# Ledger of designs, part 3: VH-VL binders against Protein FAN (NSMAF)

Target 1, 98 residues: Protein FAN (NSMAF), of Homo sapiens (Human) (q92636r189to286)
Amino acid sequence: NISEKLHMECKAEMVTPLVTNPGHVCITDTNLYFQPLNGYPKPVVQITLQDVRRIYKRRHGLMPLGLEVFCTEDDLCSDIYLKFYEPQDRDDLYFYIA

## First folded at step 14 (VH-VL)

Design j1 (from i4 with heavy chain Y100W)
Fold by ESMFold2, look of step 17:
Structure j1 (fold): chain C 98 residues (1-98), chain A 122 residues (1-122), chain B 106 residues (1-106)
Amino acid sequence: as target 1 above (98 residues)
Amino acid sequence: EVQLVESGGGLVQPGGSLRLSCAASGFTFSSYYMNWVRQAPGKGLEWVSAISGSGGSTYYADSVKGRFTISRDNSKNTLYLQMNSLRAEDTAVYYCAKGWDEVGDTYEFDYWGQGTMVTVSS
Amino acid sequence: DIQMTQSPSSLSASVGDRVTITCRASQSISEYLNWYQQKPGKAPKLLIYYASSLQSGVPSRFSGSGSGTDFTLTISSLQPEDFATYYCQQDWRYLTFGQGTRLEIK
C-alpha cells in the first residue's frame, strides 16, 4: 500500500505439496508479500499481518530455513510456507511477524 | 525406552572397508533423521553423516564424502554406514545418534548408542 | 564453516564449586547451541538445547545462557557425578562440535 513501510526484503522459495517456487519475499508494517519469479501460481501472494494466527519456525535438512504462516487457528495447511536460503533472513522475517 | 546399539566395528587395514549397523528400538524410527558421530581416541566429537527419515536425503562431512555411504532399512529399524577407502585418521569410536524429528526447528542429539570401535592400522 | 571454540580446555574444581564453561562461535548462530556431557567410556548425554532449555531429567544445577557468538554452561554447585568432558554443538548451519572442556577433580 501507499502508506506501507518496508521492513525487509530477501530471496526465498514458496513451498507447496507439488512444487517449490523461487521468488522475492518482503514484509512491511502491514503485509507480507511473495512474488514468484515466473508469476505462477499467482503474480503476488499477499497476507495481511493482522490476519496471522499462527507462525512456526521449521528446519529444512541441516539448517533452520523454514517458516509456516497460518491465518486460521485450525487448518492443517499453511497460508504460506517459505523456505529461505539463509537462516538469518528467516529469523529476521519471523521477528516482524511475531 | 529408546535404545540404539551399534555393531560392525573392528580392525581393518588402510584402504579396506567396513559396514557399521545400528539397531534402533523404542521410537518410530522412520520419523527421524539419524546420524553417525565419531570420536578418535582421546579427541573430541565429530559429526560424520545424517540421513532423513525416509532415506531420501543424505549428508556428509567433507572429511568422508565419496568414501562413506549412510543408509537405512526402515523395515528392520536399522541404520548403516558403509565405510570404504579407510585411512588411519578414520580410527574412532562411531556413535549412532537420533536427530531431528522433521517437524521442529532444532537439531540436538537426544539419544546415543554406546558406540563401536573402528581401528585402521597396517 | 562455523568453528566452535571452548574455554577453558581443562579445569580443576571441588565439589560444591560454581563452574562456568564458555563456547564461542566464529559467526552468529542466534541461540542454536546445544550442550553435552560425556563421562569416560560412555556416550555423550544431552544437557541443554537451544542455548538455555534444560533437557528432561537433567538436574536444575545445570543452566545455559548466551546468544549470537558467546555461550556459557554453568553448574551452580558441583556434584561428584559432574566430573566429565563437556561439548557444545551448533545447529544453525550444519552441525559442528566444540573441542571439549575436561572438568577434573581437585
Scores: ipSAE 0.733, ipTM 0.909, lowest interface PAE 0.9, mean pLDDT 92
Fold by OpenDDE, look of step 17:
Structure j1 (fold): chain C 98 residues (1-98), chain A 122 residues (1-122), chain B 106 residues (1-106)
Amino acid sequence: as target 1 above (98 residues)
Amino acid sequence: EVQLVESGGGLVQPGGSLRLSCAASGFTFSSYYMNWVRQAPGKGLEWVSAISGSGGSTYYADSVKGRFTISRDNSKNTLYLQMNSLRAEDTAVYYCAKGWDEVGDTYEFDYWGQGTMVTVSS
Amino acid sequence: DIQMTQSPSSLSASVGDRVTITCRASQSISEYLNWYQQKPGKAPKLLIYYASSLQSGVPSRFSGSGSGTDFTLTISSLQPEDFATYYCQQDWRYLTFGQGTRLEIK
């Protein structure tokens, strides 16, 4: 969307209990996008930043690589769990969402 | 009160094997990563291995990869370190250390056992 | 791999002194840096986590600061029980300890 201001993009994985999908993360001034390489579960996962209610930094093994994003207050399951390849990418994305 | 008690250390010849144990109590064992950290006599600390709460993920320092195996029995609240192909440089006090809570983002060792001495010598 | 370098390797001080130990990472580790105290024949004890967070039960005379590559552990007024070896440890990328700083009585 050309009307959105791009803040950053990087490689990441979307982690679900059943599968982990590599893809690309893109965050703008209004939306968070994840585009899985295999197009599953959908070509693009979009989260409106205004809908974000909670975001948590999560450790993935021995590295601070995870972000868990919630768009509801009472849901125990996150709307998206992202695992980054570099801790800096994780922190940068957190900065733009939080 | 959190307690970690190591055992199984001793004298072994190069190329030999040894199995360390760490008995844990005072916390929900299965919810935490557990670690082995060693310290050669008169030297500093060296992280050796880590295992996730469920045991599904294991990590090793390059110095022990392929020779050591970390495991756990959550029903017994016990951590293990199987050490094979031991070398002289593996001589150290081996500490059991409580690690990461899966809820958190940091990985500090907030509790340590008193350690068990492993001596590899011919 | 990330290397942690402490400075100095050893130092002598007196009770009541202000003591500062530094730790440098080979690359930026944000604030994922912990400090430990170890006395002879004893297991290490966590003092500070996440660069500046004081571990529960640790005296307030201990403090940590820093971010990126340079970190410091400060003891505002050295007490007799503080003579020990101190280690920094990064948890930014896996886990690595500094070589240690031995704090002895002058």
Scores: ipSAE 0.781, ipTM 0.926, lowest interface PAE 0.7, mean pLDDT 95

Design j2 (from i4 with light chain S28R)
Fold by ESMFold2, look of step 19:
Structure j2 (fold): chain C 98 residues (1-98), chain A 122 residues (1-122), chain B 106 residues (1-106)
Amino acid sequence: as target 1 above (98 residues)
Amino acid sequence: EVQLVESGGGLVQPGGSLRLSCAASGFTFSSYYMNWVRQAPGKGLEWVSAISGSGGSTYYADSVKGRFTISRDNSKNTLYLQMNSLRAEDTAVYYCAKGYDEVGDTYEFDYWGQGTMVTVSS
Amino acid sequence: DIQMTQSPSSLSASVGDRVTITCRASQRISEYLNWYQQKPGKAPKLLIYYASSLQSGVPSRFSGSGSGTDFTLTISSLQPEDFATYYCQQDWRYLTFGQGTRLEIK
């Protein structure tokens, strides 16, 4: 087994400029993973938590469902942008990053 | 100098129609969700409807779905509420309210108009 | 379908009193709660957003606290202009107002 400690997992969508892809999110003590259901744009997106520089809570319509994660200080495009189906899942994941 | 000015309220018969307008100034109108919130006489506040900055997304309270239509004209900085099939229970002061800035995470109503009264009665 | 219940429904207090109004959500809403003041014949005015953040131009005698389901608005020293009805509003799942708390100056 991997020596990472799993903190949580849930369903979410990854938001990109062209498409929104449903998939599965998990977060460990060292990494954030997103696995799109259809394997696009890649089979697994991985963010090392200690590389995170900026993180923003975002709203989608009438619910606070978005999480935007940057591993850079000034890039315009996030390293990952997640839309959750439930606000609590977004806030729980935020807690483990921030 | 944010200002919201509602107009178009009045007395209408049950089953009738009425169109409310809200003239906005002092902010970039197209950057914000806009809302209608109503208050029946002697009662509390009830959110009615919201529309995204572009107008591409609309939302309605269950009590008005299928009868009310929110819209906006960003070239005129104006928000609208078309109210059809009006009922006595729709009698209220209707407020125009500025909401979510499409960047943040919270949905407080930071600016409100003076309200316009709609009375539905025979 | 988040219901917001305020207490008390009405209260009377004297100038200078410390006043506390509570708001309870039917389910957890984190800190997604806003407070408004409405004077007779006027539109509501935003006081506090995100449970405890004071809106610009609001006197510092107003404060908010709480997280989860239980929230409090406090007026530390009541002034004559604070006679009003106060509403809480959640923005966690759609938008729902409490029924209001009428504050009367003795």
Scores: ipSAE 0.723, ipTM 0.905, lowest interface PAE 0.9, mean pLDDT 92
Fold by ESMFold2, look of step 14:
Structure j2 (fold): chain C 98 residues (1-98), chain A 122 residues (1-122), chain B 106 residues (1-106)
Amino acid sequence: as target 1 above (98 residues)
Amino acid sequence: EVQLVESGGGLVQPGGSLRLSCAASGFTFSSYYMNWVRQAPGKGLEWVSAISGSGGSTYYADSVKGRFTISRDNSKNTLYLQMNSLRAEDTAVYYCAKGYDEVGDTYEFDYWGQGTMVTVSS
Amino acid sequence: DIQMTQSPSSLSASVGDRVTITCRASQRISEYLNWYQQKPGKAPKLLIYYASSLQSGVPSRFSGSGSGTDFTLTISSLQPEDFATYYCQQDWRYLTFGQGTRLEIK
């Protein structure tokens, strides 16, 4: 799709209760995409930015690397939980969502 | 009331070993990262080690890697620091400090123990 | 490894003075900077976290500011009980303290 404007792309991991899946994240003017390297749970995970209701900065260990994105007001489980390798990448992505 | 009480400090020869303990009360111990921070006499503060609430992740300053081991027993609300191959430069007051709550984004030390003195000398 | 450099190393001031202490990071750390007060023979006490957030129970004469690499702790009207050593600590990448600033009365 040539109509979306790419803002940012970096490496990250998608965090779930049982597994952490490395992959590639990109954010456009309309969507957040995550492509897990192993194809699980699917080849591309997509979040429409317009649907985002809550976002939270989280820490992983001794670095502020986490970002939880919710498309609901009340659910306990995030729609996607990303762990970045660099704190600046997490903050840059946060900027494009918030 | 949050309370942290260190013990196990003392005099030890270079190359020796010592185990520090920190008894915690007044909070849900297993929910927090715990830390050791030291201060050599007349000097500033130096972070030494951290451990996650479950004990599954441990972290060390480069100056102590391979010599010190942090651990915790959540059934006893107790934090430990096993110190091996001690050197004169390890001489310091060792503080137990409560850290990150595994929810937020920041890592400030909001509660500290009184400290226990470790002296490494011939 | 992020180095934190405090300035000045020591200073002398009178009760009622406005005091500023600075902390500089060797690389950008956003607002991930905390301040502590330590009196002789005592454990440190948290004053400020996340550059500017005042810890509960800390007097409002203490304030923090800054972002990026340059941070300031301000005491608006120095009291006798503020005589202490002050430390900054970054939590952007691991945890490191500044070398300390010793505040003496007079």
Scores: ipSAE 0.738, ipTM 0.907, lowest interface PAE 0.8, mean pLDDT 93
Fold by OpenDDE, fold request of step 22:
Formats: structure tokens, sequence, C-alpha cells
Structure j2 (fold): chain C 98 residues (1-98), chain A 122 residues (1-122), chain B 106 residues (1-106)
């Protein structure tokens, strides 16, 4: 949505128990977007920031690269785990969500 | 109470091999990254290797990559370090150190073993 | 790789003194910095984690501060048992230690 104010874009991976997909993360004043490169599970994963219930910083390996984003209890299937390539990107994104 | 007890250290010739063990107790072993940290005589601390709780991920310092192998047996609450192609510069006290919980964000070594001495000398 | 540099490498002080040890990272590491104390022949002991969080059981005379690249460990009033070597360690990108600061009795 071009009417949204873009805060940040960066490369990241969406991690699920079955697969890890590289893609791009975009956060605006209203939404968090993840666009997997392979279009799976869908071309764009969207989370409305207002629906974010909790966000946790997680380590991935020996670096603080993870964010676990939990949405409202009514839609737990929308929860995502993002792994960043740079710790600073993780912290920057956290800043806009938390 | 958390306890880490290293064993397996000793004297070995250059090019030789040695296997260290670390027996852990007092915490849910499989939930934590475990580490080896070494300290050469009169020198500082150097992180050597880490392994995830499940054992699925391993990490090595460049100085030991290709020569050392970290592993764990969660059924025995034991951490291992297989050291091959040992060099004189590998001479050090090797500490087993408890790492972070995979649900956490920080990686501090909150518990250490007493260490086991490895001496590589001809 | 991130290099950690401690200052000073050695320090002499007296009981009751206020002691400050500095650790500098070669790049910004946020607050992912830990402090350890090591006495001769013993394993290191965690004092401070995440720059300023006091580890359980550690005396309150120990404190940590800083963020980014510059960090400080402070002992407000040095006790006899505090003479030891202190190390900083970053966990922002892999795991690396400072070279250590030896605190000896004056």
Amino acid sequence: as target 1 above (98 residues)
Amino acid sequence: EVQLVESGGGLVQPGGSLRLSCAASGFTFSSYYMNWVRQAPGKGLEWVSAISGSGGSTYYADSVKGRFTISRDNSKNTLYLQMNSLRAEDTAVYYCAKGYDEVGDTYEFDYWGQGTMVTVSS
Amino acid sequence: DIQMTQSPSSLSASVGDRVTITCRASQRISEYLNWYQQKPGKAPKLLIYYASSLQSGVPSRFSGSGSGTDFTLTISSLQPEDFATYYCQQDWRYLTFGQGTRLEIK
C-alpha cells in the first residue's frame, strides 16, 4: 500500500518447523510484510501491527538474529519467526514493532 | 545445583588426538547451548566451539575448524570435544561452559567446569 | 570478527578503592557484553551480563554500564577477594573475549 509510511526494509528469512524461506521484510506504520523469494507459503505474508500481541527477541545460533512475532490469540496461525542476517536489522525491526 | 565436570585432558604429541568430556547436571541439559572455552597458560580466554541443545548446529572458532568436533549425548548429559591434529598452540585448560537457552536472547557463560588441562608437546 | 580491547591490561589498587575497567568493541554490539572474574587456578565466574545486569549471587559493589562500543565494569569499593583477572566478552557476533585486566593489590 503506497499510502503506508515505510519504516524499514531488509533481507531476512522466515523460519518454520518445516522450512526456512529467504525473503524481504518490510515494516510500515501499519503493517509488517514478509515477501518470500519463492512465493511460499504465499507471495506476501502480512501482519497488521495492531494485531501483534507479543514480540520476542531470539538468538539464532551465536547471533541475536531472531524475532518471534505473535499475533492476536484469535489468529495464532499468523505467528511468524523471522531470522535476520544482521543483528542490527533485527533490533531495528524490533524497535518498530515493540 | 548446576555442575559441569570436564575430563579427558592429558599430554599428547603434535598431530595426536584427544577426546574431552563434560558431565553436566543440575539443569535441563538439552535446552542449552554448550561450549568449550580454552585458556593457554598465562593467557586469556578463547571460545573454541559451541553446540545447540539438540546437537543439530555446531560452531567452531577458525583456529580449530576442521580439526575439532563438538558433540553431545543428551541421554547422558554429556558434552564432548574430539580434538584431532593437535598443535602446540592448542595447549590450554579446556573449560566446559553452559551457554544460552534457545528461547533467550543473550549468550553468557553462567556456569563453568573446573577445566581439564591439555598439553600438546613433543 | 569483533575484537574486544580492555583497558588497562593491569591495574594496582587498594582495598576500599573504586576501580573502573573499560572494554571497547571494534564495532557496535549494542548491550551484548558480559563480564567475568577469574582467580588463579579457577574457572571464570560470570559477574555481569547484557552490559549492566548483575548475575545472581554477585555482590552489588559490582556494576556494569555502557552500550555500543564502550563498556565499563565498576567495583565501588574493592574487597580483598576482588583481586583477580577480569574479562569482557561480546555475544553480538559470535563469541569473543577481551584480553583481560589483571587487578592486583597495591
Scores: ipSAE 0.842, ipTM 0.940, lowest interface PAE 0.5, mean pLDDT 95
Fold by ESMFold2, fold request of step 22:
Structure j2 (fold): chain C 98 residues (1-98), chain A 122 residues (1-122), chain B 106 residues (1-106)
Amino acid sequence: as target 1 above (98 residues)
Amino acid sequence: EVQLVESGGGLVQPGGSLRLSCAASGFTFSSYYMNWVRQAPGKGLEWVSAISGSGGSTYYADSVKGRFTISRDNSKNTLYLQMNSLRAEDTAVYYCAKGYDEVGDTYEFDYWGQGTMVTVSS
Amino acid sequence: DIQMTQSPSSLSASVGDRVTITCRASQRISEYLNWYQQKPGKAPKLLIYYASSLQSGVPSRFSGSGSGTDFTLTISSLQPEDFATYYCQQDWRYLTFGQGTRLEIK
């Protein structure tokens, strides 16, 4: 049996042009999951780590809290944009993707 | 060439007010966080305040919060610092500094003005 | 807030010497540390950002290293124009400067 290994979980926000949705992030050896508290746009947003093509660290204000993940080479819009509450959580998640 | 020119410094009594200005040129002003950093005579550097490119977010050191107000006018490429309820410990050279580019991850101050001196004394 | 402590507070050295200045953070800051040079009566000048990245136009004799809490600025062969005060600054959580290290001619 194939079994996912949980690497970390934390609180974060998913950033979109119109809203910022707080929720729960976890990352395993194969997937990144985000569970928005309000269930929008989905109860769970899932990204397969093997599909990730670009990732960028971003800053929000005076702290390095942002992570933009693309599953495409050329699209202008990210597949998920996460804003963390703590810089260490952002860097830890980045470590597991990169 | 990036240029930052501060003005508005001078001598003021405790409890008084001053408004500092910083004229910017040589870059797209509205794309960058702008900052005030001060240095008391013979002392080190202290970050004072920052403002986002649009002006929508402002940040202050605890030592000035509630007394100083940062603002910007992007149509005039000018950064401001309104300083109220001034104290002797606010005496410093005040530098205007270019900060975060709103794209990357790091917040270094890559360009600085020459500063304007503010002296708070009776 | 994060306190930044520089060591030494002052240092005397001769032209041609190799000099190391250190900066220690009160908590882990990854590589989010910048270095500046300031000459008397002048504005600070950025030397190094993100612990080890050399700013454009800065001579290659300057280098930075470190991660976590301990960082160093190294000048491999001092020139007369390098006698100045040096500041570190963290950008991990808000923005905090070290107290400075004054590098003087011996």
Scores: ipSAE 0.732, ipTM 0.910, lowest interface PAE 0.9, mean pLDDT 93
Fold by OpenDDE, look of step 19:
Structure j2 (fold): chain C 98 residues (1-98), chain A 122 residues (1-122), chain B 106 residues (1-106)
Amino acid sequence: as target 1 above (98 residues)
Amino acid sequence: EVQLVESGGGLVQPGGSLRLSCAASGFTFSSYYMNWVRQAPGKGLEWVSAISGSGGSTYYADSVKGRFTISRDNSKNTLYLQMNSLRAEDTAVYYCAKGYDEVGDTYEFDYWGQGTMVTVSS
Amino acid sequence: DIQMTQSPSSLSASVGDRVTITCRASQRISEYLNWYQQKPGKAPKLLIYYASSLQSGVPSRFSGSGSGTDFTLTISSLQPEDFATYYCQQDWRYLTFGQGTRLEIK
């Protein structure tokens, strides 16, 4: 959406109990996007920032690389766990969502 | 009350092996990362190894990688450090240190054992 | 790897003094910095975590500040039991300790 203002983008992984998918994270003033490299489970995961109920910083191993985002929808599939490659990317994304 | 009690330290020759143990109590052991931190005589602190609550993930300092193996038995609330191919520079007090809760974000050592001395000398 | 450098390596002070110890990281580590106190023959004790959070049971005369690369531990009014060695430790990328600062009685 050309009307959206891009805040940041970076590489990350979306982690589920079944699979971890590498992809690209993009956050605008209105939405959070995750685009898996393999296009699975869908080409783009979109979360409206207004629907974010909670966001938590999580450690992944010995590094602060995790981010857990909970949405207001009853569908648990709307919740995502992102693992970043750089702690700074995680913190930057948190800043724009929180 | 959280308690960590190390054991297994002693005198070994270079190239020898030693296994350290740490008995934990007072907290949900399996929920926390556990660590070994060592301190050579008169020197500073050096992180050695860490293991996740489930034991599925292990981490090592470059100085001990390939020689040391960290493990745990959650049914016994015990942390282990198998040390092989020991060197003189491994001489130190080895501390067991409680790490972070797997739901947390910060990683501080909030509880430490009293330490066990390992001396590697010919 | 991230190197942590403390300053000074040692200092002398008197009871009642205000003491400041500095820790510098070789790169930005946000606030992922902890402080420990160690007395001779004893295990380290956590004082401050996440740069400025006081660990439970630690006297309020201890405080931590800083973000990015420069951090400070301050003891507002030194007490006799505060003479010890202090270490900073980063948890931004793996775990690394500073070389320590020995606080001695003047």
Scores: ipSAE 0.808, ipTM 0.931, lowest interface PAE 0.6, mean pLDDT 95

